# Ledger of designs, part 6: VHH binders against O-glycoside alpha-1,2-mannosyltransferase homolog 6 (omh6)

Target 1, 298 residues: O-glycoside alpha-1,2-mannosyltransferase homolog 6 (omh6), of Schizosaccharomyces pombe (q9p4x2)
Amino acid sequence: MYFLILFSSNAELGEVLRTMRSVEDRFNKRFHYPWTFYGMDEFTEYFMSTTSTIASGHCEYGTKGITYTNHLQFILTISYLVHWDLSQVKPLVENNRLYQQRADALAQENLSYVYSPLFHSFQDWVVRSLLYHPQLEYDYVWRIEPGLKLVCEEKKDIFSTFKDSDIVFTNHVCERKHSGIYAMEEAIEEYKILNTQGDFSNIWVYSNNYTYCKYWPFNEILSLKQIRHNQTYTNLINYLLGSGGTYYHRWTESDILSAAFGVLRARANHMESVGFFLNDDVHYCPETIPYTGRCACL
Short names: E, the ipSAE of ESMFold2; O, the ipSAE of OpenDDE; V2, 0.75 times the mean of E and O plus 0.25 times the DockQ between their complexes.

## First folded at step 1 (VHH)

Design c01 (framework vhh_7xy4_2)
Fold by ESMFold2-Fast, scan of step 1:
Structure c01 (fold): chain B 298 residues (1-298), chain A 126 residues (1-126)
Amino acid sequence: as target 1 above (298 residues)
Amino acid sequence: QLQLVESGGGLVQPGGSLRLSCAASGFTFDDYAMAWVRQPHGKGLEYIATISGSGGSTYYSDSVKGRFTISRDNAKNTLYLQMNSLKPEDTAMYYCAKDLEYYDSSGYEYDAFDIKGQGTQVTVSS
């Protein structure tokens, strides 16, 4: 089973609605795949009503491991859901001198988010939600970021380009290594002494001393069945999450998943047929599909 | 609303020096690493140098190491490139860039630069 997922908040409703209209108009109105919205806080009735009106498929809403379709459904399902407990990560953030010292060190490398515990919590939460949400029965997820706009008419079912052996289908992105990325490389070398399965010599799509390349997280298809039911992937991702690296080393969801997939040589395919913009700053226009009035590539 | 305005280019003889400036606005300048990139006539973009937002770390392409110095004045939102011992091969349009994540239509990885300015032309010739 296939579904579309947005990690979002009530404050982002405007961007969510714009993204949904684009995805529905260009793709999902033909395929009627369900939408799932995950937020760190409960979604309002207004959020749920407006998003459900735009969606051609069913909508589900989740908060910290709790999934519901409306407020009544939330009450009825609560006893069957795992609650994500932030108590495990609070000591890493609350008045922690090591966290503060690392933030000061990383500020020398100009990461604008180094003092944002909420951003780090969000990264941790996204990965844990993908691994452990017990009611998420879907095999494949298309993760879409609020602010994304599809710019070509997508006549082909995007999920049909994903082979059963593939774990990720997305574009690549490269950025400069900060000290936290070297820390991840070091952590994975340490993991190697406990488990020799995998390629630990180069864990990224590409890297050199200053640059690393990873899977772009804001328009990607993931095989949840392979991630959740493959103990080798689950063990490595849990090792990385358990280190507190999203807090101490500012690892993002993309860093964690890309490193795990790289080490274990996961099958990955490039998302060649899907054109998009994200906040007008990032765009991709396919070369190999017809452009006769069906793409808004500039 | 990000704006980058380059200046300081010109015609110079081999072995000469120039200092380029980039005035930045529309973002928190000291939060971002900044780069200089150049484009020789009829060629693609070529990375030259990067400086961290604090100014504490600098990186250079092998073609300019020891000859060029990147620096910044965060109080003035200005990036600089001091170019010494200029060679004819340094002839190019020079752009100031903010580092960003990047992809292309084939999914190949590139050094990611947000080039918003008009650039400043450097010509090294007799």
Scores: ipSAE 0.000, ipTM 0.133, lowest interface PAE 16.6, mean pLDDT 73

Design c02 (framework vhh_enristomig)
Fold by ESMFold2-Fast, scan of step 1:
Structure c02 (fold): chain B 298 residues (1-298), chain A 124 residues (1-124)
Amino acid sequence: as target 1 above (298 residues)
Amino acid sequence: EVQLLESGGGEVQPGGSLRLSCAASGFTFSDYAISWYRQAPGKQREWVSTITSGGSTNYAESVKGRFTISRDNAKNTLYLQMSSLRAEDTAVYYCATDSEWDYGDYLSEGFDYWGQGTLVTVKP
């Protein structure tokens, strides 16, 4: 089963509606795939009614029922509603000297949100939701960030075109390595030794001593079938999550998933025919524009 | 609604001093760590200093010994006392809480727009 998924909030409704209109117009009106909106808080009736009127397929709304007023309440609420082992991570932020020391060090490396347990918990929540949340029982999901627009008509079924992929990506992001990334590289080397894994010298899409490249998560297709039902993936990802690295090392969901895909030699393919913009800062226009499709790449 | 309003910037000669203020509203100020960041022209933003709810302070190495962060919980105000200013201190200065991240921000980078900030120009 194939789904379009947005991790979203009520505050983003305007961006969501614009994204849905472009995706429906350029692709989904032909295929009627369901939309899933996944958020940390409950969606309003207004959000649900307006998104449902745009969608050509079924809409599903998944939430953790989280009411956020501050950092500690958010973490406590997540530990209640998500997988059992998140409770192992909660003590990492509460009056924790190591958390504070790591936050200070990462701030000196110019990283954003290093003092935000909400940011760190969101990264952890996205990954655990992809692995375990019962409302996400799909074979493949096309994750699309609110604000993204498809700009060329796509007449072929992208899901069926890439059905044997573990990941179908639209972009790579390259960043300077910070101390947290070196820590992830060490954790993965330790995992390989402890689990008698072969030599996997390359973790990332590309890296050197100073730079690493990972899959950009805001327009991609993931095989949830592989992530959820392949114990090799679930064991590695759980090892990384269990380290508290989202809290101590500011690992993002894309850091964790891209590292796992690299180490485990995922079948990765480029979604080369799909043109898109996100906030006019990220854009991709296919080299060959289909004759039978509408396209607004400029 | 959390709101942070920066003020106190201006032009200063090398070796001079300025005091920046950040007026906070919409949250219980005394419960949060709050930080100063800066962004120089054509450069990425840089962390400058943090003060915790308990009053502990930390500083970027580039400003240590020259800048002092402080807070007044009764006035819901954060301060940055800057002394011995250098040309490389020229930047727009922003204040931010550790609760500033919100849903929909980019995971690899991105801030909420922290208002206009306050511009500090050290004229060489």
Scores: ipSAE 0.012, ipTM 0.429, lowest interface PAE 8.7, mean pLDDT 76

Design c03 (framework vhh_6qgx_2)
Fold by ESMFold2-Fast, scan of step 1:
Structure c03 (fold): chain B 298 residues (1-298), chain A 126 residues (1-126)
Amino acid sequence: as target 1 above (298 residues)
Amino acid sequence: QVQLVESGGGLVQAGGSLRLSCAASGRTFSDYAMAWFRRAPGKEREFVAAISWSGDSTFYTDSVKGRFTISRDHAKNTVSLQMNSLRPEDTAVYYCAAEPLEYYSGYTLSEEYDYWGQGTRVTVSA
């Protein structure tokens, strides 16, 4: 089973509708794949009726229906609900003092993002939801970020070119390494020494002393079937999540999944024919588009 | 100023079980990664198991995986090592060690630990 998935909120409805119109017009009106909207809070009737009107396929809505005043309460509840079946009921952020200390240290490295109490909780929640949430029992998902616009017509069924052995199908992004990335590399070395056999020296898609490249999560197809049902993947990802690195080292969904996929040598394909913009921040225009029609690139 | 005190060592027959405990003084325990190392007669100190300050991550040397379990109790300021299916080669002095949490660093490296207990002797008879 194939699904288009957005992690979203009621506040993002405008972005969601613009994204859906683009994806429907460029791709999904031909194939009628279902949409899944997954949020931390309950979706309103307005959100559900409006999105269902645009979709050419079935729409499903998943949520915890829970509102939190602070990030620790959020993490305790998310850990309890998502990992109930795994008997994991430990808080992910046990030391608020250490969390604040590490957040302050990372801010001094001139990172572009503003400190957000919920940002790190959101990254953790997305990864745990992809691995364990029972409403995400799909073989394959196309994860699309609110605000994304497809700018090239895709006439082929993109899922039909996805091989059973492929884990991820996306584009790559390269960023300067910050202290948290060195911490990730250290955590992976510790994991290898204690848990894996063999030399897995290549963690990232590409890296050197200053730069690392990772799988871009905002327009990607994932084999949930392969990730969820393979304890090698789930053990490593749980190890990384359990370290609290999303809180102490600014690890994102992309950092965690890319590191795990790299260490375990997951098969990956580059999404070369799919042109897109994400707001004004990121754009990708294919160099060759023989079968996708005209691209509206800047 | 941190003091670590081990307990629970003794003589046990092969196939038996022992539970080691390490008690830490002060408030520093909650900010420390905790580990167990052992030194057999005539050998260098070797890593056995470690647990992160949160208790979410545990590490084991291959020879004890599936037999030993490390855990911590923040309310009692203790870390424990449950040793099952003991073998004569497990005979050693077992040491509790702690390091301050500045980095997610080398849990297996004895040189990284600032605080050590006096050790407790475990003897496994054939």
Scores: ipSAE 0.000, ipTM 0.096, lowest interface PAE 20.3, mean pLDDT 71

Design c04 (framework vhh_7ocj_1)
Fold by ESMFold2-Fast, scan of step 1:
Structure c04 (fold): chain B 298 residues (1-298), chain A 123 residues (1-123)
Amino acid sequence: as target 1 above (298 residues)
Amino acid sequence: QVQLVESGGGLVQAGGSLRLSCAASGFTFSDYAMGWYRQAPGKQRELVAAITSGGSTRYGDFVKGRFTISRGNAKNTVYLQMNSLSVEDTAVYYCAADYDFWSGYEPTEYDYWGQGTQVTVSS
């Protein structure tokens, strides 16, 4: 079972429609794969009617509405939705002072978004949703970010290039390391010490002392069946989530998942034939396009 | 060809002051976070102070209020002003450079290190 998946909101409908038109035109009108839309809030009838009109396959919409006024309320709500035990979030609640102090320290470096409860909770929610949300019980998902545009026609079924041994197909991105990334490296080293019989590898696709490269989450295919039903992956990812690093260390979903995939020697392949732009800022143009198709790469 | 050269170390009496300098060459200084670490005999290397490319500063708990880190991008130099020195500040002080602004919290994770300068506080 193969799905195209978007984590989105009613406010992003315009970007969602533009992304869907691009994906349908360049790929999905040929294959009719279903779309799944998941948001922290319930989707409106207008969102559902407009998206279903564009889709060549059927559309699914899901998740319970989330209303919050503070960080604690959001965490308690997300724990309920994804079966995340309160014991896993209790240290964050008990250490609200430390969370605020760390967020304030990071904000002094012009990283003001890192102390947004919505940003931190969203990163945590996406990871937990991919692992545990009941409505995301699919074998494979192609995760597509609102604002993404496919720029080259893809005539081959991209899912057919995904082997049973593969966990992720994506591009990678390199960023400057911050103290939070070193904190994740230490958390992983502690995990390895606690699990001495494990066969572990390097955390990142590539790293040196100032740069780390990770899997890019906004255009990727994931094997949910391998991730969800493998206790090795779920144990490590829960260890990282339980540390509160999304709140204390600015870990994103891509930091957490990419670290887990690297450490556990997950098989990853690159989406080399899939050209894309994200909000006109990020782009990837394939070096060669194996199929004769339309391509809007510069 | 990257070099960090510390200077300004030496012997000083308790309660005195000392200013360390670290002259950097072989990289674009203004893009790098700079830090000072120290290591006393029998102790682990520990963060003294760090300053980002943008000028934000961080200090170890044991030196807050006594030491001040600053940088002169025009001179490719980072400074550590050390006031109210105590015998417990006796250590080899190392200059370090990192392309990332937060690396100062992880003592083994800097890109470049100087050879160190000895600071000895007597009495």
Scores: ipSAE 0.000, ipTM 0.107, lowest interface PAE 19.7, mean pLDDT 73

Design c05 (framework vhh_rezetamig_d1)
Fold by ESMFold2-Fast, scan of step 1:
Structure c05 (fold): chain B 298 residues (1-298), chain A 126 residues (1-126)
Amino acid sequence: as target 1 above (298 residues)
Amino acid sequence: QLQLQESGPGLVKPSETLSLTCTVSGGSISSSDYYWGWIRQPPGKGLEWIGHIYYSGSTYYNPSLENRVTISVDTSKNQFSLKLSSVTAADTAVYYCARDSYDILTGYEDEAFDIRGQGTLVTVSS
C-alpha cells in the first residue's frame, strides 16, 4: 500500500497547506492516497482539521521519541508517545570541543547550518523515522517536503512508475564536495574493511575530485519494505548514524541514504516526468520525456 | 532592502538577565518563509547558534542554552528579542540577530542566516 508523508511542524502549517493544495490538484485528487504528517511535536487540532479538509484521502498524524543511550548512540523507542527533545543531544554538543572545531572548519567551506544542533538532529531523526517508526507500515512512501509545488498535471499513478526492483525513485542534486563528504567516503571505506561484505560500488550517483551527485530527498518514493527488511541496508545506515557524522560532519539524510544506496548498488530510478518547484531555489521542468498533461513551467 | 539591527545594553552583571532586541526594517517579520534567530561569537571562538523563532511564536533552542534562553516575537513592532538568564563571564560575546529560511528543517542546502545584523558586543563583568 502507498501513502504520502510530510515531516513537518505546527509552525509550518501555511507551507503544508500550500504544498497539499498543489499535490491534490495536480495528482492526488485522482487517486485518494492517504497522507501521514509526522512531526517532532504533537500536532494541534487546528493543524489536523485544516489538513484533513484539503486531503482527498485519509490523514494520519504521528510523533516519535528518540532516546540517546550515550553521546554517539541513538535508539528509536516506541514506549509512550514522547515528544522528541533536543536536550537528548546535549552530550554531543554542550561544551564539546570537537563539535565546535568541526563546525568552525565546515563554516570556512561556506557550508550552511553547521552550528545548528536542530538541523543535525532533524537529519538523524528523519532517517531513523523512515527506517524504524512502527506507524510507517506501508510498503511504499512518497516523501514530499513542505514548500514543494507540483507544476505539471500528473494523470498517471506515479507509484506505478516505481518498479518492484527499485528502492528509490527521485531526482539528483549535484554540488561541490566539502570535508564532510570526504569523511563519509573514509567512513564507508572503514566499514568495508571491518565488515567484509563483498564488493561495494561508488557511493555517489556521480563523483570526481571536486563534485558529487546524490539522490534528492524532498520529492522521492522509497520502498520501505526493501529498506527496512534488508539487514545490509539497516546495518550500514546504523553504522553511519552511530558515528555522529550528522553532528561532526554535517551529513544530511540525503548524504546518508545516497551513500547506502550507492554502496549497495540499490536500483534507483528518476522522476523525469514530474515537474516541481521547491521554494524559489529549486526548479525542475520535464523537457526530454513526452508529457501529455498540463504544465505551468515558467 | 531588508535590514536587522540589534539593540540592548553592552554591559551586564553576572547572575543578571541579558536582554537584546532585533528590529527588522525593509520587510515584514510576519512571513511564513523565514525563521528569526540569534547567534553569538565569544572572543577567540567560533559562532554558536542560540535559537530561533517563527512569527507564530514556535521556538527552537540550542540544548546547551535552553534552560536559560527565551526568544519572543512582537509582530506589531516588527521585532524579536532574546533573554538569557543567569549570565556569567562565559556569555561575553558579540551577539547577532539573523534571518533564516523556512527550510532550515528540510536539509535543503541554502545559505544559513542569509541576512544578519551588524552584531553587538555584550560584556559580562561586575
Scores: ipSAE 0.000, ipTM 0.205, lowest interface PAE 14.1, mean pLDDT 73

Design c06 (framework vhh_7ubx_2)
Fold by ESMFold2-Fast, scan of step 1:
Structure c06 (fold): chain B 298 residues (1-298), chain A 125 residues (1-125)
Amino acid sequence: as target 1 above (298 residues)
Amino acid sequence: QVQLVESGGGLVQPGGSLRLSCAASGFTFDDYAMTWVRQAPGKGPEWIATITSGGSTMRDDSTKGRFTISRDNAKNTLYLQMTSLKPEDTALYYCAKDEGYDFWSGSELYGMDVRGPGTQVTVSS
C-alpha cells in the first residue's frame, strides 16, 4: 500500500494546496495515489473539501483518533481509523532544570524551537509512532512537507525505483553541528558498548568537526514495511529516545533516522531525477544532461 | 506585526490563585497554537502549557492539576488559571506564539519563537 503523507494545520491550507498542485501536476495525476493528512486539531470542512478536490486519489485525514474519508465521494468510501491523537502526546521532560540549561545552550547556538515541548514531542511521535501506523499496513510512504514544489516532470512511477533492500529514498542536506549532535554521537558510543549490532563508526552520510550530512525528511520515501518489522531498529530508537534526547538535545526526526539508518547500515538511495524547492529555496535540481529539458529550476 | 501583552501578575500568598491573560494582535489568533512559559530569577525559561487552535492542551506534569490553560478566540486572548500557588511558582510569566507551518519541520530555515514581555508573579507570605 502506497501513501502520500503530509503534516499540516488549517492555518497552512494555502501552502498545502500549492504543494498538492505541484505534486499532482508533476507526478500523481498519472498514478492516483492516496493522500494522508495529519494535524493536531480536526481539519475543517473547508480544508478537507479543497484538498480532496485537487487530489487525483483519495484523501484521508488523521487527527484525535477519528476516522476521516474523502468527503466528496458518493459511490466509494475509504474509511480508516486513526488512533493517533497528537494533542494527547505527553511531553517527556523528566528533569525540567536540565531541559532549561540545555535549551539555553542550544539557543546560544542559534537553534530554533529549543523551548518547545510540542516540537520535541512531534519529532519523537514521527519516529516512534508514524512508522507503526495503526491503520492498514503500508509498504511505502512518501512524506511531503507543505511548501514543497516538484520542479521536474515525473512520467515513471517513482515507487518502482525502490528496491527490496532500500529503507529510504531521498536527498541529503548538510548542516552545522551543534552540541546536541555531539551528544547523539556519545549516545551511539554508549549503545556500542552494550551491543555488537551495526557499524557505529559512521552514523552520518558525511561528518567532521563542523558539519554533518543527513537524509532530508521533507521529500522522502520510506519503506514502512521494512522498518516496522525491524526489531534492531525498534531497540535502537527506544535506546536513543528513551533518555529524552529530542528534549535535552533538540534532535529532529532527520537527525534520529539518519543516525539509526547509519548504525543499521541500511541501504539508502538518492532521488537523482526528482528536483524540488522548499519555500522557494532550491534544495535539489538535477544537473545531469538527460534531465536538463525536464526540469524548471528557475 | 505580531504583538503579545501579558497581564494579571502580582504578589500573592501561598495557596492563593491568579489568572494571567495574554492579549494577542497582528495575526489571526485562532489559527495558531499558544504557549505559556515562565522564567524564575537566574534560571532559563520553563514550559508550562500549550493550547492548539482547536483547544487541545499539553501540560507540564509538575503544574498539572494546579494550572489550566485556555483561550478565547473571539477576544484574541490566552489565559492561565493558577491555583494552590507555591513559593516555587515565583517567576516572570510570558506567552508565546507558535509559527504555524514551520513549527513541525524543525528547519533552521524558518523563523524563531515570538513571545511577549511577561508579567511578574511573586508568591510570598
Scores: ipSAE 0.006, ipTM 0.333, lowest interface PAE 9.5, mean pLDDT 72

Design c08 (framework vhh_enristomig; at its last look DockQ between E and O 0.04; V2 from the best seeds 0.00; counts 0 for: pae O 10.5 > 2, unsure alone 59.8 < 65, grease 29.8 > 24.2, SAP .735 > .668, placed apart)
Fold by OpenDDE, look of step 2:
Structure c08 (fold): chain B 298 residues (1-298), chain A 124 residues (1-124)
Amino acid sequence: as target 1 above (298 residues)
Amino acid sequence: EVQLLESGGGEVQPGGSLRLSCAASGFTFSDYEISWYRQAPGKQREWVSTITSGGSTNYAESVKGRFTISRDNAKNTLYLQMSSLRAEDTAVYYCAKEFSYDYVWGSYEPFDYWGQGTLVTVKP
């Protein structure tokens, strides 16, 4: 079973609606795949009503609204939401001073979102949700970022391009390595000592000493079944999450998942046929000309 | 245009209370999480508190139990009620619209909006 998923909040309703309309008009009206909305807070009735109206398929809304009193407890809270079992979960961030120190250091590297506990928690939450949340018990998920628009008529079932062996269907982006990424590489080296399974010869799809390429998380199809049922995947990801790197090294979910996919040689494909527009800097048109009838590209 | 305007800062004695306000405009206030930050003299800016669109709140350990973040969506205003103020709370306090992303082909870049700040001075 396939479904469309938006990791979103009530704050993104406008973008969500526009994105949904685009995806429905260009693609999903033909297939009626369900939408799953996932957020750290409960969605408002208005959010649910409006999104349900646009959707051609079933809509599901995940997560419970929880008040967080301490950013150091976010991991436990998130684990409660995702795992429904906190018996084996401990806070990953135990030293607020160290957190601040690390954040300051990363800030000097001009890294974004270094002072946002919620950002870190969100990254952790996304990864854990993908791995364990029962509401995401589907074979494949298409992660769609609010604000994204499809610019081509998609008559073909995009999900049909997936093979059983495929884990990722996405584009990639290359970024400058920051000290956190080096820390991740080091963590993975440590993991290698403990684990013999996996191909650790290449963590990233592409990389050098200064840059690394990771999967784009905002328009991505993932085989959740393959990820969830692969102990090697889950072990590595859990190891990385357990290190507290999301907080102490500002790892993103994309960093973590990309590293895992790279280490384990996940099969990745590009959505070459799917035209999209997010902004002037982030867009793709599969056609060489903008007006082919199928596509309306800039 | 997104605008955030802090107010309510001033001088207060240790143990005193102060309420900061942040007037927001240029976006649907109710839909977004809003945060308070502060920057003490000679120090880097630090996170203080966040309230989500759903009303969830979070606090830095240093202010937990003393500060309360709240919002009035009807007034597009964010508040920070500060109590039991200490000398170390002296700082310029900023409100920020966080979790705004500048997407560059899947990368995360901050696109946050900040106010001009309001000075809080805690001294005898």
Scores: ipSAE 0.006, ipTM 0.241, lowest interface PAE 10.5, mean pLDDT 78
Fold by ESMFold2-Fast, scan of step 1:
Structure c08 (fold): chain B 298 residues (1-298), chain A 124 residues (1-124)
Amino acid sequence: as target 1 above (298 residues)
Amino acid sequence: EVQLLESGGGEVQPGGSLRLSCAASGFTFSDYEISWYRQAPGKQREWVSTITSGGSTNYAESVKGRFTISRDNAKNTLYLQMSSLRAEDTAVYYCAKEFSYDYVWGSYEPFDYWGQGTLVTVKP
């Protein structure tokens, strides 16, 4: 089974609605796939009523249901009585000299959100939700970022292009390496000393001393069945999450997942036919448009 | 044009109380998460507290139980009620429009906007 997912908040409703209109118009009105919205806080009635009005399929709304423990175990709770408390991450950030020293160093590299427990918690929460959230019991998920706009009409069912052996279907992006990325490379080298499965020699789509390329998370299809039911994936991703690198090294969801996919030689495919913009900053136009008609790449 | 303006700082003795205010303009205040941060002399910025658009609150462990964050959406104002103040609470306190889950691909400063700050001095 297939569904579309946004990790979002009530504050983003305007961008969510614009993204949904684009995705519905360009693709989903033909296929009626369900939408799932996940947030760290409960969605308002207004959010739910306005999003469900736009959707051609069913809408589901979820909030944090992931509980962290002292033993790096996570217990999935779907209890409506559980409110997320950033204090759950306090051992990683509060009165922690390492956290402060790392945040100070990363600030000098002009990185966004190095002091934000909310940013770090969100990155950690998204990865754990993709691995363990009980409401995400689907085979495949299309993760779409609020602010994304599809710019070309997609007549083909893109899920039909995603083969059973594929783990991720997306574009890639290249960035300058910051000190946190070198730390991830080091953490993976340390992991391989005790674990021989995987190829640890080339963990990124591409890299050199200054640049690394990773799978772009804001328009991607993931095989949840492959990720969730393969202990090799869950063990490596849990190792990375358990290191606290989201907090100490400002790792993002895409850093963690791309590194794991690279180490384990996950089969990846490129979304070559899917044109998009994200907040006027990132755009991708297909090299060939196989159909004449509605396409606005500029 | 988004603006945040802090006020209410001053000198207090240990154990005292202060109420900080942050007046917001240029955006729909009720739709956004807003945070308090502080920066002590010779130190880096640290997060103090966040209130979500829905009213949920989170606190740094060092201030939990002593500080209370609240908002008045009708007045577009954020508050920080500080009690049982300690010498280590001495800092410039900043109001910030919090991280949104919008991820703009690139590098920019944490938060769209910082206020000018208001100085709190806890003197012996």
Scores: ipSAE 0.012, ipTM 0.400, lowest interface PAE 8.9, mean pLDDT 75
Fold by ESMFold2, look of step 2:
Structure c08 (fold): chain B 298 residues (1-298), chain A 124 residues (1-124)
Amino acid sequence: as target 1 above (298 residues)
Amino acid sequence: EVQLLESGGGEVQPGGSLRLSCAASGFTFSDYEISWYRQAPGKQREWVSTITSGGSTNYAESVKGRFTISRDNAKNTLYLQMSSLRAEDTAVYYCAKEFSYDYVWGSYEPFDYWGQGTLVTVKP
């Protein structure tokens, strides 16, 4: 299992270290699971030396300049850089009338990140490239956002509770469906006419006409083994990415992955015992606090 | 049980004004974002305006400068002051309970509820 840190710049190093310290103090000092880092910037020697000093397990840093193509027959892709960056994406979206028209329409729906090439390119890169990266050799990754702080001590190895059929462990979030989400649902309706593999009856964790619930990506464990070896998942992902919906419809990686896991009827486990804060504004505390002071949720 | 009851709709001339109300019960009103939506004949329901628990407001471009959303947390009531009304504002208006952005973690239960709506007709 890897702890996976995604960050935007070396300026975030302080927050990365604070996040790593909390995860190490609350959990990983007992288990020594390795860390892998991917970011937009070249890794500095200082970044690598300080993160490796805090880690109780081995650290790996994404290699610069490795070109990885999506080998799936249904999508030809432009290779990504180890550090995703805007220089190759910004020309594709600037002065693009369809992109601008759809962004303007989405802005009328009280939706965030509508005009952010960084946001759109990150969503695409995670789904298209990162989860297939050859440096991620283990069967599982625990994705951890800089700014996350574990607030409960976990003495048991969370990894030991995973079954081979499990594909995702996370919390979920519910949102109003925006017009881009209706477009994704329509695209999946078109897809199922041509493809009968999968269960298309419930593509979200929960939904009704106006609301959908999906897996929250900032503290989640994913099975890379299941993602990489399931053709039903891969075929749907390639179809959705081929439409360009991450750019034209503001689909997030959690939208895409959650729908695909729904079609697979993926097994999910919720992290009910894992208490956390994110940036001190978002928090979850287990329903009970042990008398031994295991959690500091107050 | 969450209940939302819209009122204040009616028929009005172009350029006229109406004030819509939404009486809420069955939840802690002050903790949630509340929104107005509208649905014209033959169209999908569209967002009009939102007010956060802290009182910050946002508006669809088509109504900005003409409509004002407000809330009275002591009365559990949401308002929409509509002015400079146009024929294209003709619709059934709904209030909706939105999610609290800080407290949705771990829930499978929907937080969204709608009222029955109130009809606003702006004469041609």
Scores: ipSAE 0.006, ipTM 0.399, lowest interface PAE 9.4, mean pLDDT 75
ESMFold2 (binder alone), look of step 2: mean pLDDT 76; pTM 0.760

